# Designs tried in a protein design chat: VH-VL binders against Coenzyme F420 hydrogenase subunit gamma (frhG). Part 30

Target 1, 258 residues: Coenzyme F420 hydrogenase subunit gamma (frhG), of Methanosarcina barkeri (p80491)
Amino acid sequence: TNKIKIGHVHMSGCTGCLVSLADNNLGLIKILDDYADLVYCLTLADVRHIPEMDVALVEGSVCLQDHESVEDIKETRKKSKIVVALGSCACYGNITRFSRGGQHNQPQHESYLPIGDLIDVDVYIPGCPPSPELIRNVAVMAYLLLEGNEEQKELAGKYLKPLMDLAKRGTSGCFCDLMYDVINQGLCMGCGTCAASCPVHAITLEFGKPQGERDLCIKCGSCYGACPRSFFNLDVIPEFENINEIIANALKEGESDD
Short names: E, the ipSAE of ESMFold2; O, the ipSAE of OpenDDE; V2, 0.75 times the mean of E and O plus 0.25 times the DockQ between their complexes.

## First folded at step 16 (VH-VL; framework fv_iscalimab)

Design d1 (from c1 with heavy chain F103W; at its last read DockQ between E and O 0.78; V2 from the best seeds 0.72)
Fold by OpenDDE, fold request of step 21:
Structure d1 (fold): chain C 258 residues (1-258), chain A 120 residues (1-120), chain B 112 residues (1-112)
Amino acid sequence: as target 1 above (258 residues)
Amino acid sequence: QVQLVESGGGVVQPGRSLRLSCAASGFTFSTYGMHWVRQAPGKGLEWVAIISYDGYNKYYADSVKGRFTISRDNSKITLYLQMNSLRTEDTAVYYCAKRGYTWEPWFDYWGQGTLVTVSS
Amino acid sequence: DIVMTQSPLSLTVTPGEPASISCRSSQSLLYRHGNNYLDWYLQKPGQSPQVLISYGSNRASGVPDRFSGSGSGTDFTLKISRVEAEDVGVYYCMQAYETPRTFGPGTKVDIR
């Protein structure tokens, strides 16, 4: 089995997502040793040329006034089999949606868009940052999807499906998605994580269930990304043990924390 | 039974201030964002403001921004609207309104309203 | 802001006859999961508004079957199959798609 080519493409962001990926420690080493080659990462190597990649992990939103960034994201789509929006900036714009320009040292950079507004995105990994484990698992599953046997490909597909579906919904992370995918499906545990994650206090709990204000929701997707059941849907649940086993086996020589 | 009772309305001169109150009962007030909606005499409805369940976040209509302040005291189960620099066009019946359950955006309950008249 | 319009602005109906009110929004109110963020309210004389229809077509609790809402996107219709005396008042559509909430100008319905 061949190693896949993974690249980290940094747009406009704080690099926190890459740090989160790095926080996998031995898990990351295992991935790099056995499953993937990191062929592009500006943070690690100052190389502008974007190579052909199997998976592009794109961090950050795209500044429209930065023409190079706009071209880079388009090139990324062209050069990649799978494009992953890594983090909420890439997925939904997050804090970059509030930019109005005037920021040092590029005050003319005034408008930012999530990458999905410019290119087709295959997978969303929301979070600020996403958990190291989630990023790791997506990398592993991406490998299995591309290089695994038929059974592995099937399981990888099931695992990634919720994240792919999220990407299909677009670049707005509405609380209503959490309502639809989790709460209305009877998957809500009443843990309050969604409320705690809401930066604008649009969500609270009543009688163990989330309540929210449409008028206050800024569609940042924080609640959805933070919810422990968002990606633990009815399709994944039956395969949960198999999925965990495959991930564990893949990471048997590294960190196995899920 | 859900009840919303507005008070504090009256006749005031332009430039003056007035504070409205809305006493809530019959539901978990502290878990709901609350709204003010007003209606000028013989006119339609106009949304005024919203406040989050804990008072952390607030939005206003442009027509009242900088002049009105929405607030709440969850311990008293009361919603407030501080109206400063009142104008004649602020003359209206002011309603407090509650949204529906969970994520339901419509106003399922309204108060009886309190009349504010701004005139010289 | 989303601009809401209604037509007609006034309607006089013979009891037992149907009535229809149109509401239009300057932007689509259709969002995810099939939800149109359009509500209909009735304000009876001397009373506070009350919700009739939510999400464009969902009849609110306690609302008679003679009321129905239809439409999607930017065009919506409230229908009363058989107007009764108690239906007299002003009908408002409201968008809840974005803040600020905005209302239509209202349609006054009277009985002939």
Scores: ipSAE 0.862, ipTM 0.959, lowest interface PAE 0.4, mean pLDDT 93
Fold by ESMFold2, look of step 16:
Structure d1 (fold): chain C 258 residues (1-258), chain A 120 residues (1-120), chain B 112 residues (1-112)
Amino acid sequence: as target 1 above (258 residues)
Amino acid sequence: QVQLVESGGGVVQPGRSLRLSCAASGFTFSTYGMHWVRQAPGKGLEWVAIISYDGYNKYYADSVKGRFTISRDNSKITLYLQMNSLRTEDTAVYYCAKRGYTWEPWFDYWGQGTLVTVSS
Amino acid sequence: DIVMTQSPLSLTVTPGEPASISCRSSQSLLYRHGNNYLDWYLQKPGQSPQVLISYGSNRASGVPDRFSGSGSGTDFTLKISRVEAEDVGVYYCMQAYETPRTFGPGTKVDIR
C-alpha cells in the first residue's frame, strides 16, 4: 500500500537500458502509478544530488578517470537499499572491456570497470539491453520484496535469487561460464547467439553446440548476457505458475492496491 | 584419426625468414583455434601463438611478437607460422597443437615437430 | 604472465618405486566452477608431449591408473604409484588459466 523510491543512475553507457525500461509502455505507467516513484533520472534533468532510494537501477560501467562518476556510484550505494546492475555494461563491462585508448584488444583495462568492482551490488540484470519484460518484472518483485505480505516476499525472493546469485559471483563473464552453466546443464537450444555476440571471435558452433577458445576470451560477458538460458530459468522452479500469477495480478488495472 | 604434421623446418641465418606449415586431418579444423608451441634443444616447452577458428584473431608470446605471424587456410586444412627476423634463440623444434574437444583447454594432440636451426 | 615452477627438476627412480612431482603457480589457477586450469604432460624420449592429467586431477584417456594428480589453487602434485620403464621422460605442468599459456621447467624422470 505504499510506493517505493526508484531511480536510474547513468554511468558510462549508451542509455539503451533506460530505453528498454521505457519500452514497457503502459506497464511502466502502471508501475509508476501504483508501485514506485521515479525519484532520480540523471539523463532527464540537472539534478545535483543523489536522493535516498529503495532501488537504484545503475546503467553503464564506471570510468575511473571521471572522479565525479566514481563518487556518484559510491553515493548511490550509500543512499540505496537495493542496487541493481542494469545491463551487461554495469554487470561485466560488456563492450567497454574491448575499449582501446592506450590499451589494445586486451582483457583488462583500468579505465572502465563494472560497478561491482567499486561497490556491493545486490541484483544483476544482464543484457545489452535486457528485455523490457525482465526489467519490469524485477521492479515488481522489488516492490513485493519490500512492501508485500510474507508469501509475496517469499515468491519475490525466489524470482530474484538467480539474479542475486550472479551479483555475488563476480564481475567477469568468461566464455567458460556459458559452457558450465548452460551446455553442461543440457539447457542449450542451439540458437548461436553466443557466437554472434563474441567480439573477439572466440566462439563458434559445431553440430549445434558452442565451442571455442578460452585463450582468446576477454571476459566481457557478452555471450553470457545474450544467452536466453544462462542466468534465468524460471520455468524449472516449482513456484513458476504462482510467480507468473503474482506478476500478472500486479499488472492488472482492476487489482492494484491503491 | 586426428593427425598434425609439421613441415618447413631447416637451417637459416639470423635475420632471415622461414615459413612453417602444419597439415591437419581427422577433426573439423575450421571450428578449432590452433596453437604453435616450441622447444629449444635440450630445453623446456614455450607457447608461441594462437589463431581463432576463422583466422580473424591472433595472440603471440612476447618473445615473438612483431616477428612471427600465425595464419591458416581452412580450405587447405593447414596452419602456418611465418617467422621473420629470426634470431639464434628461435632455434627450436616447433609443434602445432590442438586443444581438447569443444572448449577443453589442454593440448590433446601434437604434431611430430619440425626443427628450425638459426645459426651464423 | 603466470610463472610455473617444478620440483624436483630431475629424479632417478628404482623400478617399482613411487615418484612425486610438484608444480607451483605464481597465482591461483582455480576458477569459480571448481576447475583448476592446470594440465600435466609427459614427453617420452624422442616423442612429442602427450597429456596425462587435465584440470589438476582428471586422467586423460588411455593413461594408466598409476598416474594421479592432486592439489588446487597454486600447488599441484603428480604422483606415479609404481614407476615403470615406459614412464621415463620429462614431465611438464602447464597453466591454461590465462594467455599466454606457460609451462613449468620440466622434471626429468629416469630409471636407475
Scores: ipSAE 0.697, ipTM 0.894, lowest interface PAE 1.1, mean pLDDT 86
ESMFold2 (binder alone), look of step 16: mean pLDDT 91; pTM 0.919
OpenDDE, look of step 16: ipSAE 0.801; ipTM 0.936
ESMFold2, look of step 17: ipSAE 0.653; ipTM 0.890
ESMFold2 (binder alone), look of step 17: mean pLDDT 90; pTM 0.914
OpenDDE, look of step 17: ipSAE 0.779; ipTM 0.940
ESMFold2, look of step 20: ipSAE 0.634; ipTM 0.872
ESMFold2 (binder alone), look of step 20: mean pLDDT 90; pTM 0.917
OpenDDE, look of step 20: ipSAE 0.812; ipTM 0.941
ESMFold2, fold request of step 21: ipSAE 0.595, 0.595, 0.607; ipTM 0.850, 0.860, 0.860
ESMFold2 (binder alone), fold request of step 21: mean pLDDT 90, 90, 89; pTM 0.911, 0.914, 0.902
OpenDDE, fold request of step 21: ipSAE 0.770, 0.797; ipTM 0.954, 0.959
ESMFold2, last read: ipSAE 0.570, 0.580, 0.595; ipTM 0.842, 0.843, 0.850
ESMFold2 (binder alone), last read: mean pLDDT 90, 90, 89; pTM 0.912, 0.901, 0.900
OpenDDE, last read: ipSAE 0.771, 0.792, 0.767; ipTM 0.955, 0.961, 0.956

Design d2 (from c1 with heavy chain E104N; at its last look DockQ between E and O 0.65; V2 from the best seeds 0.00; counts 0 for: pae E 2.2 > 2)
Fold by OpenDDE, look of step 16:
Structure d2 (fold): chain C 258 residues (1-258), chain A 120 residues (1-120), chain B 112 residues (1-112)
Amino acid sequence: as target 1 above (258 residues)
Amino acid sequence: QVQLVESGGGVVQPGRSLRLSCAASGFTFSTYGMHWVRQAPGKGLEWVAIISYDGYNKYYADSVKGRFTISRDNSKITLYLQMNSLRTEDTAVYYCAKRGYTFNPWFDYWGQGTLVTVSS
Amino acid sequence: DIVMTQSPLSLTVTPGEPASISCRSSQSLLYRHGNNYLDWYLQKPGQSPQVLISYGSNRASGVPDRFSGSGSGTDFTLKISRVEAEDVGVYYCMQAYETPRTFGPGTKVDIR
C-alpha cells in the first residue's frame, strides 16, 4: 500500500479552500495516515521548492503580474501527475478574477486568470469553497486511480469523470451549466443553494426551481460549485451508492484505529 | 395574463430629468430581472438596462451609463427608469420587457411603451 | 459589443411567396451546450415587438409554422415560407449571448 504524494499549491486566493480541506477533520487525518503524504503546503510548512507530486491541489487564480506565480503554476504542471483546480477561483477565477481590489464584479478583469488558462488541468473541483467531503472524496479517488486495483481504478475513473469533464469544458462556469447538467437531467432538488451562492444575484427560485439572468452572470462558477448535484451526471448516478459505500468504508477503518 | 404598462413619458428639454415607470402584473415580478429597451422614432431597437430580481445588480448600455438609473419596488410591482441629463438622442419609445421562464433570455413580454421626447 | 447586421434592410414580397432575412453577428453566438443565443422579433406596425424565434431555430408559442429560423455561429436566417398580410412589419434579430444585448438594424417587410 503505497501512499501518494499530494501537494497544496496556493496561488492567489483567500485560502478558504485549504480551510475547507482541513474541515474534513478526522477524514483528513485518515487521508494523511493511509492514503497520502502532504509533501507541499506553504501555509503549513516553509518549503520553497515545489516537489514531485502525484496530485497537486491548486487553490486560487494566477496573477499575471506576478511572474513568480506564473512560473510556479507552470512548475506545478511539470511536477505533477494530476493537477486539480481546487475551488472556483482556480477553476473559473471567481472572486479573484471578477471582484479584485474591492471592485464590482465584472468580466473585464484580466489580471487574475484561472489556472486552466495557463496550464492543462485534469480535474476541477468547483466551489467557494468546495465542500470538505468532495475534496476528501476526490483525494480518495485520486489515490484509487493511481494505486488501486483495476476495479478500483475503473470506479475512480467513473467518479472523477464529471470533474474531469468540467476541466475539459474550460475556464468559465455559467449558471446555464446547472440547467444543462442538473436541472435538465432531473437532478435539481430545489434547495436554492445556487441562488444563495450567486455573488451577483443572477439566480432566483420560482416554483422550487432556479431561474437565472444570463445578462448578469459573470461565469464565476459559484453556483455550480455550491450545487450538491453539480458533479453528478447520468453516467455516475447508477454507481453512486457503490462509490459512497467504498469511500465510507475506506474512511471508517481509519477512525477505528485512532 | 402578463401585463407591462409603461408611464411617465412626455416632452422635456435637454438636460432635464424624467422618471419612467412600468407597472407589472400577471407574474411573480420579484423573481424576474427586468429590462428597458428603447426605440428612437423610425429607428431600431436599443437595449438600455437590466436590473436583478431584487435590485442588487444593474447593468446599462454605454449610451446611458452615468445618466440613467434603473430601479424597482417589488412591493409595488413596479420597475423604474430615472433619466437624468437627457439628450436629444434619448428621444424614443421606452419599453419595459421581461425575459422568458427559467434561463430563457428572450423577451417574452413587452409593454406598450411610453414616448420620451427630448427637444429644445 | 457584439455588432449585429441584417440583409436586406427592406423587402417587398408578393403574398404567398417566400421571404428570407439574413442576420450576422460579429462574434459567435453559439455556446458550448449547443444553443445559439439569437432571437428574432417582429414588430408589426403600431405594436410592440414580439418574439418569433428563440435560440436561432425555436418557434415561440403561437408562431405559425411558416416561420423558421436557421443558422449557427455568426450567420442566421429567418424564412417565411408563404408571406401573408399579417406578416408585415419590421423584423429584428437580437443577440443574447452577452451584455449589452444588441439588435440588428431591422428588416422592413412589406407586401406588394
Scores: ipSAE 0.791, ipTM 0.935, lowest interface PAE 0.5, mean pLDDT 91
Fold by ESMFold2, look of step 16:
Structure d2 (fold): chain C 258 residues (1-258), chain A 120 residues (1-120), chain B 112 residues (1-112)
Amino acid sequence: as target 1 above (258 residues)
Amino acid sequence: QVQLVESGGGVVQPGRSLRLSCAASGFTFSTYGMHWVRQAPGKGLEWVAIISYDGYNKYYADSVKGRFTISRDNSKITLYLQMNSLRTEDTAVYYCAKRGYTFNPWFDYWGQGTLVTVSS
Amino acid sequence: DIVMTQSPLSLTVTPGEPASISCRSSQSLLYRHGNNYLDWYLQKPGQSPQVLISYGSNRASGVPDRFSGSGSGTDFTLKISRVEAEDVGVYYCMQAYETPRTFGPGTKVDIR
């Protein structure tokens, strides 16, 4: 089977999204042995030539005062078939929106932007970090989309669609997204993770449901990325029961002695 | 029913201080951010400040930043506005306001207002 | 800051006739999910403001159906299909899109 070319591009981030990918242990080794070539990993070397890639996993937000980072993110878009915003920093800015300015869009010395403000992004994987399982599943589904049979390609497309739809929505993470995507859909469990994650104390719980103050929201996306139900939707629920089995079967492909 | 009652207004000279209070009832005060909005006599409305539900985070209009301090006491169910270094342009009726339930941003309840007059 | 304007600033209507008030913002108030962060308030003489319309077009509880809001983005309109004596007052639009919240200058509506 043909391998796909994957790269990890590190912007202004903590490397926690890459560590989460690595927490797949033997599953990661299997993917790299049989399904994907890691052709670029910025955090492991000081090499600045960005190769052609099928999938670029971009971690972190872009610091506008770092000219090399701005050039690298643009080159990544140019050299990649698919650009993935890996983690809430890349998707929405996350904590980097809070770092200096609150409601100030362009502080004199700290200007960090989610990557989608500078380039077109195809897929979001939100979270701080996203779970190892989510990253693994996206990697396997990307492989199936490119190299699978027709049934596997159709399933991969259905699995990835909510994450692609997030990318089309934009780079601001408003707590109003919890209202529309989770609460109004009947998916909220009342866990309070969104309120605990809000760095500006804009969100509380009342009667088991979140509520919030838009005037205090800095649109950092922390609450949305931390919500366990934010990408979950009814289009995928029937197939989700089989996802772990499908992943396990895909990871066994190529282990036969023939 | 929701009720907001402002008090503490009066006539003061420029450069002096005044503290406004807003007594709240009829809702879970400790889970809502609270706002101050003012209206100069014969003029339009101007938003002044917001405070988070727990008092941790605050935001002010540029016209009052550095001079006014919003605060709250959730045990007394009361919102405050400490106004220092008052100017004649601060003359206004001051309203406290509550946003709509859940995530709704409009002001669904306002107090009756308290008049602050700053003049020589 | 988002600048809000209103026209006309004053309007005198014959009882039972329609009235129309325009509000314009210096930038779009339309956010994702199709919501316009614009509200309309009425301040009757000697009273506090009260909300009439939320999200550009949704009537608040207890507001008569003769009030309607329309528009999107930067241009919004409040219409009163048949003005009555109790409708006298000053009408404000307010954006809740970003902080600081800003109000239009107001439109005074009087009956002839």
Scores: ipSAE 0.546, ipTM 0.826, lowest interface PAE 2.2, mean pLDDT 84
ESMFold2 (binder alone), look of step 16: mean pLDDT 91; pTM 0.913

Design d3 (from c1 with light chain Y55W; at its last look DockQ between E and O 0.61; V2 from the best seeds 0.69)
Fold by OpenDDE, look of step 16:
Structure d3 (fold): chain C 258 residues (1-258), chain A 120 residues (1-120), chain B 112 residues (1-112)
Amino acid sequence: as target 1 above (258 residues)
Amino acid sequence: QVQLVESGGGVVQPGRSLRLSCAASGFTFSTYGMHWVRQAPGKGLEWVAIISYDGYNKYYADSVKGRFTISRDNSKITLYLQMNSLRTEDTAVYYCAKRGYTFEPWFDYWGQGTLVTVSS
Amino acid sequence: DIVMTQSPLSLTVTPGEPASISCRSSQSLLYRHGNNYLDWYLQKPGQSPQVLISWGSNRASGVPDRFSGSGSGTDFTLKISRVEAEDVGVYYCMQAYETPRTFGPGTKVDIR
């Protein structure tokens, strides 16, 4: 019955991740009704003070020349139990890091940094944007982790573990990660989503499998976030049905109306 | 069998231009990024450039940046290197090379090379 | 750019004897998945380079087992357990960790 406090913290970015969250439609309403209060979101409300939060969804990268932004991200870490890097910009810098100002991709660009370079991040949700469903599910699992019973907490921990592990890897997302976590594990279905998502055309398909160019990879994490199998590593697969059932039950009213 | 055949080499004066070609066969050319590597006479190997599978993205070594242009025509299964403002230090055997399968970075196949001599 | 070095730059070996070539990189070539982005190539006289070892220690297809690669991070070694006449040429290490790719200066191996 206790709702968690979720804040959306927008750093430097296009706000596409928030839009993706909003694309949950009635699912989002269900989250706000039953699981969470949105206590901070500058896009929706002119509240400038960063409040105490259970979960901070941080979108975008940090401009190092903007001292206020640097302070805000540090403040966010202090005032949040769980910090989530929402989207590949927050996770890895992505286009904000490599293509700001209409420039060509430049790996040496340092004006914008992923948030993990400045603060400790607990969970990564890579993608550009992340799928609405994944964002929603992470919110639900965060709720269960914080407010659920022991069984629910354990389940939520298992669900979030891959994303927590991503956060532990650091602030670069290489196609090679997708290769080792998905393709080499026999989880690739040859859908081509990774190739389609690559902003630098470093990935294509041949014989139903992705082909990648390390020399062209900017480690933006777009392919990993776009892959429908990237979340489901070997540690999560055994719990897949149970996790889906829990999420479905939690959101059944909202999803039925969509 | 994979084959890469370079052509277009020759003797040219400094400041002039030359265009190299690499005809590919034996693999799905349009799904591979392609590389140029050169070797000055009696010297080591030097990476020159890469082009994405569709020609959208390109990278160059600093030594040739602004002067060389890598391109490809997938319909002709051919890789190109347009070399402008040639210098004496550009004298080398130029190889086209392909990477291994998937994300394998090593060059599994090389052409025979074509010699470019820049001299006054 | 990552700077690659090799030692020795030349080596004369009696047939049947072992040979060892060292390669060093200015930066670590080890990625988090555990592979090193270091390859070894052999260029025989009058020929194009050919890959011998990939990922620091993986023999390429068709490469005799007398060739082996070892090392991790910044220090790598190519070993030939018993050098044969056909092994004459210049050996290059190459990093593929980042662009631009860079080669070592090469090690010339001759038979005594």
Scores: ipSAE 0.790, ipTM 0.927, lowest interface PAE 0.5, mean pLDDT 91
Fold by ESMFold2, look of step 16:
Structure d3 (fold): chain C 258 residues (1-258), chain A 120 residues (1-120), chain B 112 residues (1-112)
Amino acid sequence: as target 1 above (258 residues)
Amino acid sequence: QVQLVESGGGVVQPGRSLRLSCAASGFTFSTYGMHWVRQAPGKGLEWVAIISYDGYNKYYADSVKGRFTISRDNSKITLYLQMNSLRTEDTAVYYCAKRGYTFEPWFDYWGQGTLVTVSS
Amino acid sequence: DIVMTQSPLSLTVTPGEPASISCRSSQSLLYRHGNNYLDWYLQKPGQSPQVLISWGSNRASGVPDRFSGSGSGTDFTLKISRVEAEDVGVYYCMQAYETPRTFGPGTKVDIR
């Protein structure tokens, strides 16, 4: 059974996305035993150079005043087949755009960019952090896409497509995307998470329904990434039972050899 | 039933100050951002400022930045515009306005306006 | 800042005849879900502005069906199929795509 090479590249982030991956507990150990080699992770390993990898999981935004980070993100793109923006900081900037909304950064931190402003990104996994299950599912689907049979590759492609489409859409996350993707689709449950996440107080609730001031929005994506319904994957829901079975079987393959 | 009523306009000399008020009713004032828009006599419309629903965040047109302060008192259901260092170019009818009910960006309700005249 | 222009700046129309007002923005107002952040307002003599058209083409509540909006991106048109005496006033387009909000210079519509 061939393993894929994965790496975790840490930009300006809190490490919470890596911790969320680790919260898969024994499932993560199984993945690393049977499906993937962790070839780069400065948080966990002492590697002096960025290696070739199949999948790069990039956490955090890029500080332009940190020249090593700018070089590392470009090298990551060169060395990787697939680059994943892991978490809303990498996808949209998230809290690093908050400094534009009245919070001063340190004097030497003049700008932070989502990674897609500097390199081409193949897949977004938004969230702060994304759930452990979502990260696990993407890792398994990446394995199936690279090493699976034709049916498994087709399913992996269908699963990943909404996340790949987010990456093609850009690096700005306006709260108005919630209007189109959630509220107008009838998916809003009135939880208020979007309002609580907004660093510039552009969003509030009235009668259980979000309201927002586009004029105050800094396009940071915090609300979109925090909404549990914003990238709801309608394409795979009809086959939900099959997806669970396929994931369970893929996680068992290295042990059973049946 | 939504109503916005501006007051506090008048004639004032350059360099002086005025404070405009906008009394609101007929909607949940504390959940809406509020705007000021002005119109010089015989001229077009110019957006002036916005304040968030809770007063935390504000944005100003460059023409008034540093001289005007938008504020609100949600307990009195009132929007304010403190206008300092007034110039003759600030002569206008000042309207308060609100956007649509959900994410709709257009101004669905305007006050009647209050005239500010800045002249020597 | 997004610059808004209007043409014509003044228009005199025989009652019952159509009128057309053009609005142009210096940048696209089209958002990625297909929505245009362009609104039309009418200011009747002695009154505050009132919204006519939202999202480039949607009639606001209580607006007669003789008003219609069309266009996308940078070029927008307001049409009045049969101008009536009550339609006299100044018509403004406004973009809500980017802060600060900006208005066109206005089109004064009079009847003959």
Scores: ipSAE 0.641, ipTM 0.868, lowest interface PAE 1.5, mean pLDDT 85
ESMFold2 (binder alone), look of step 16: mean pLDDT 91; pTM 0.916

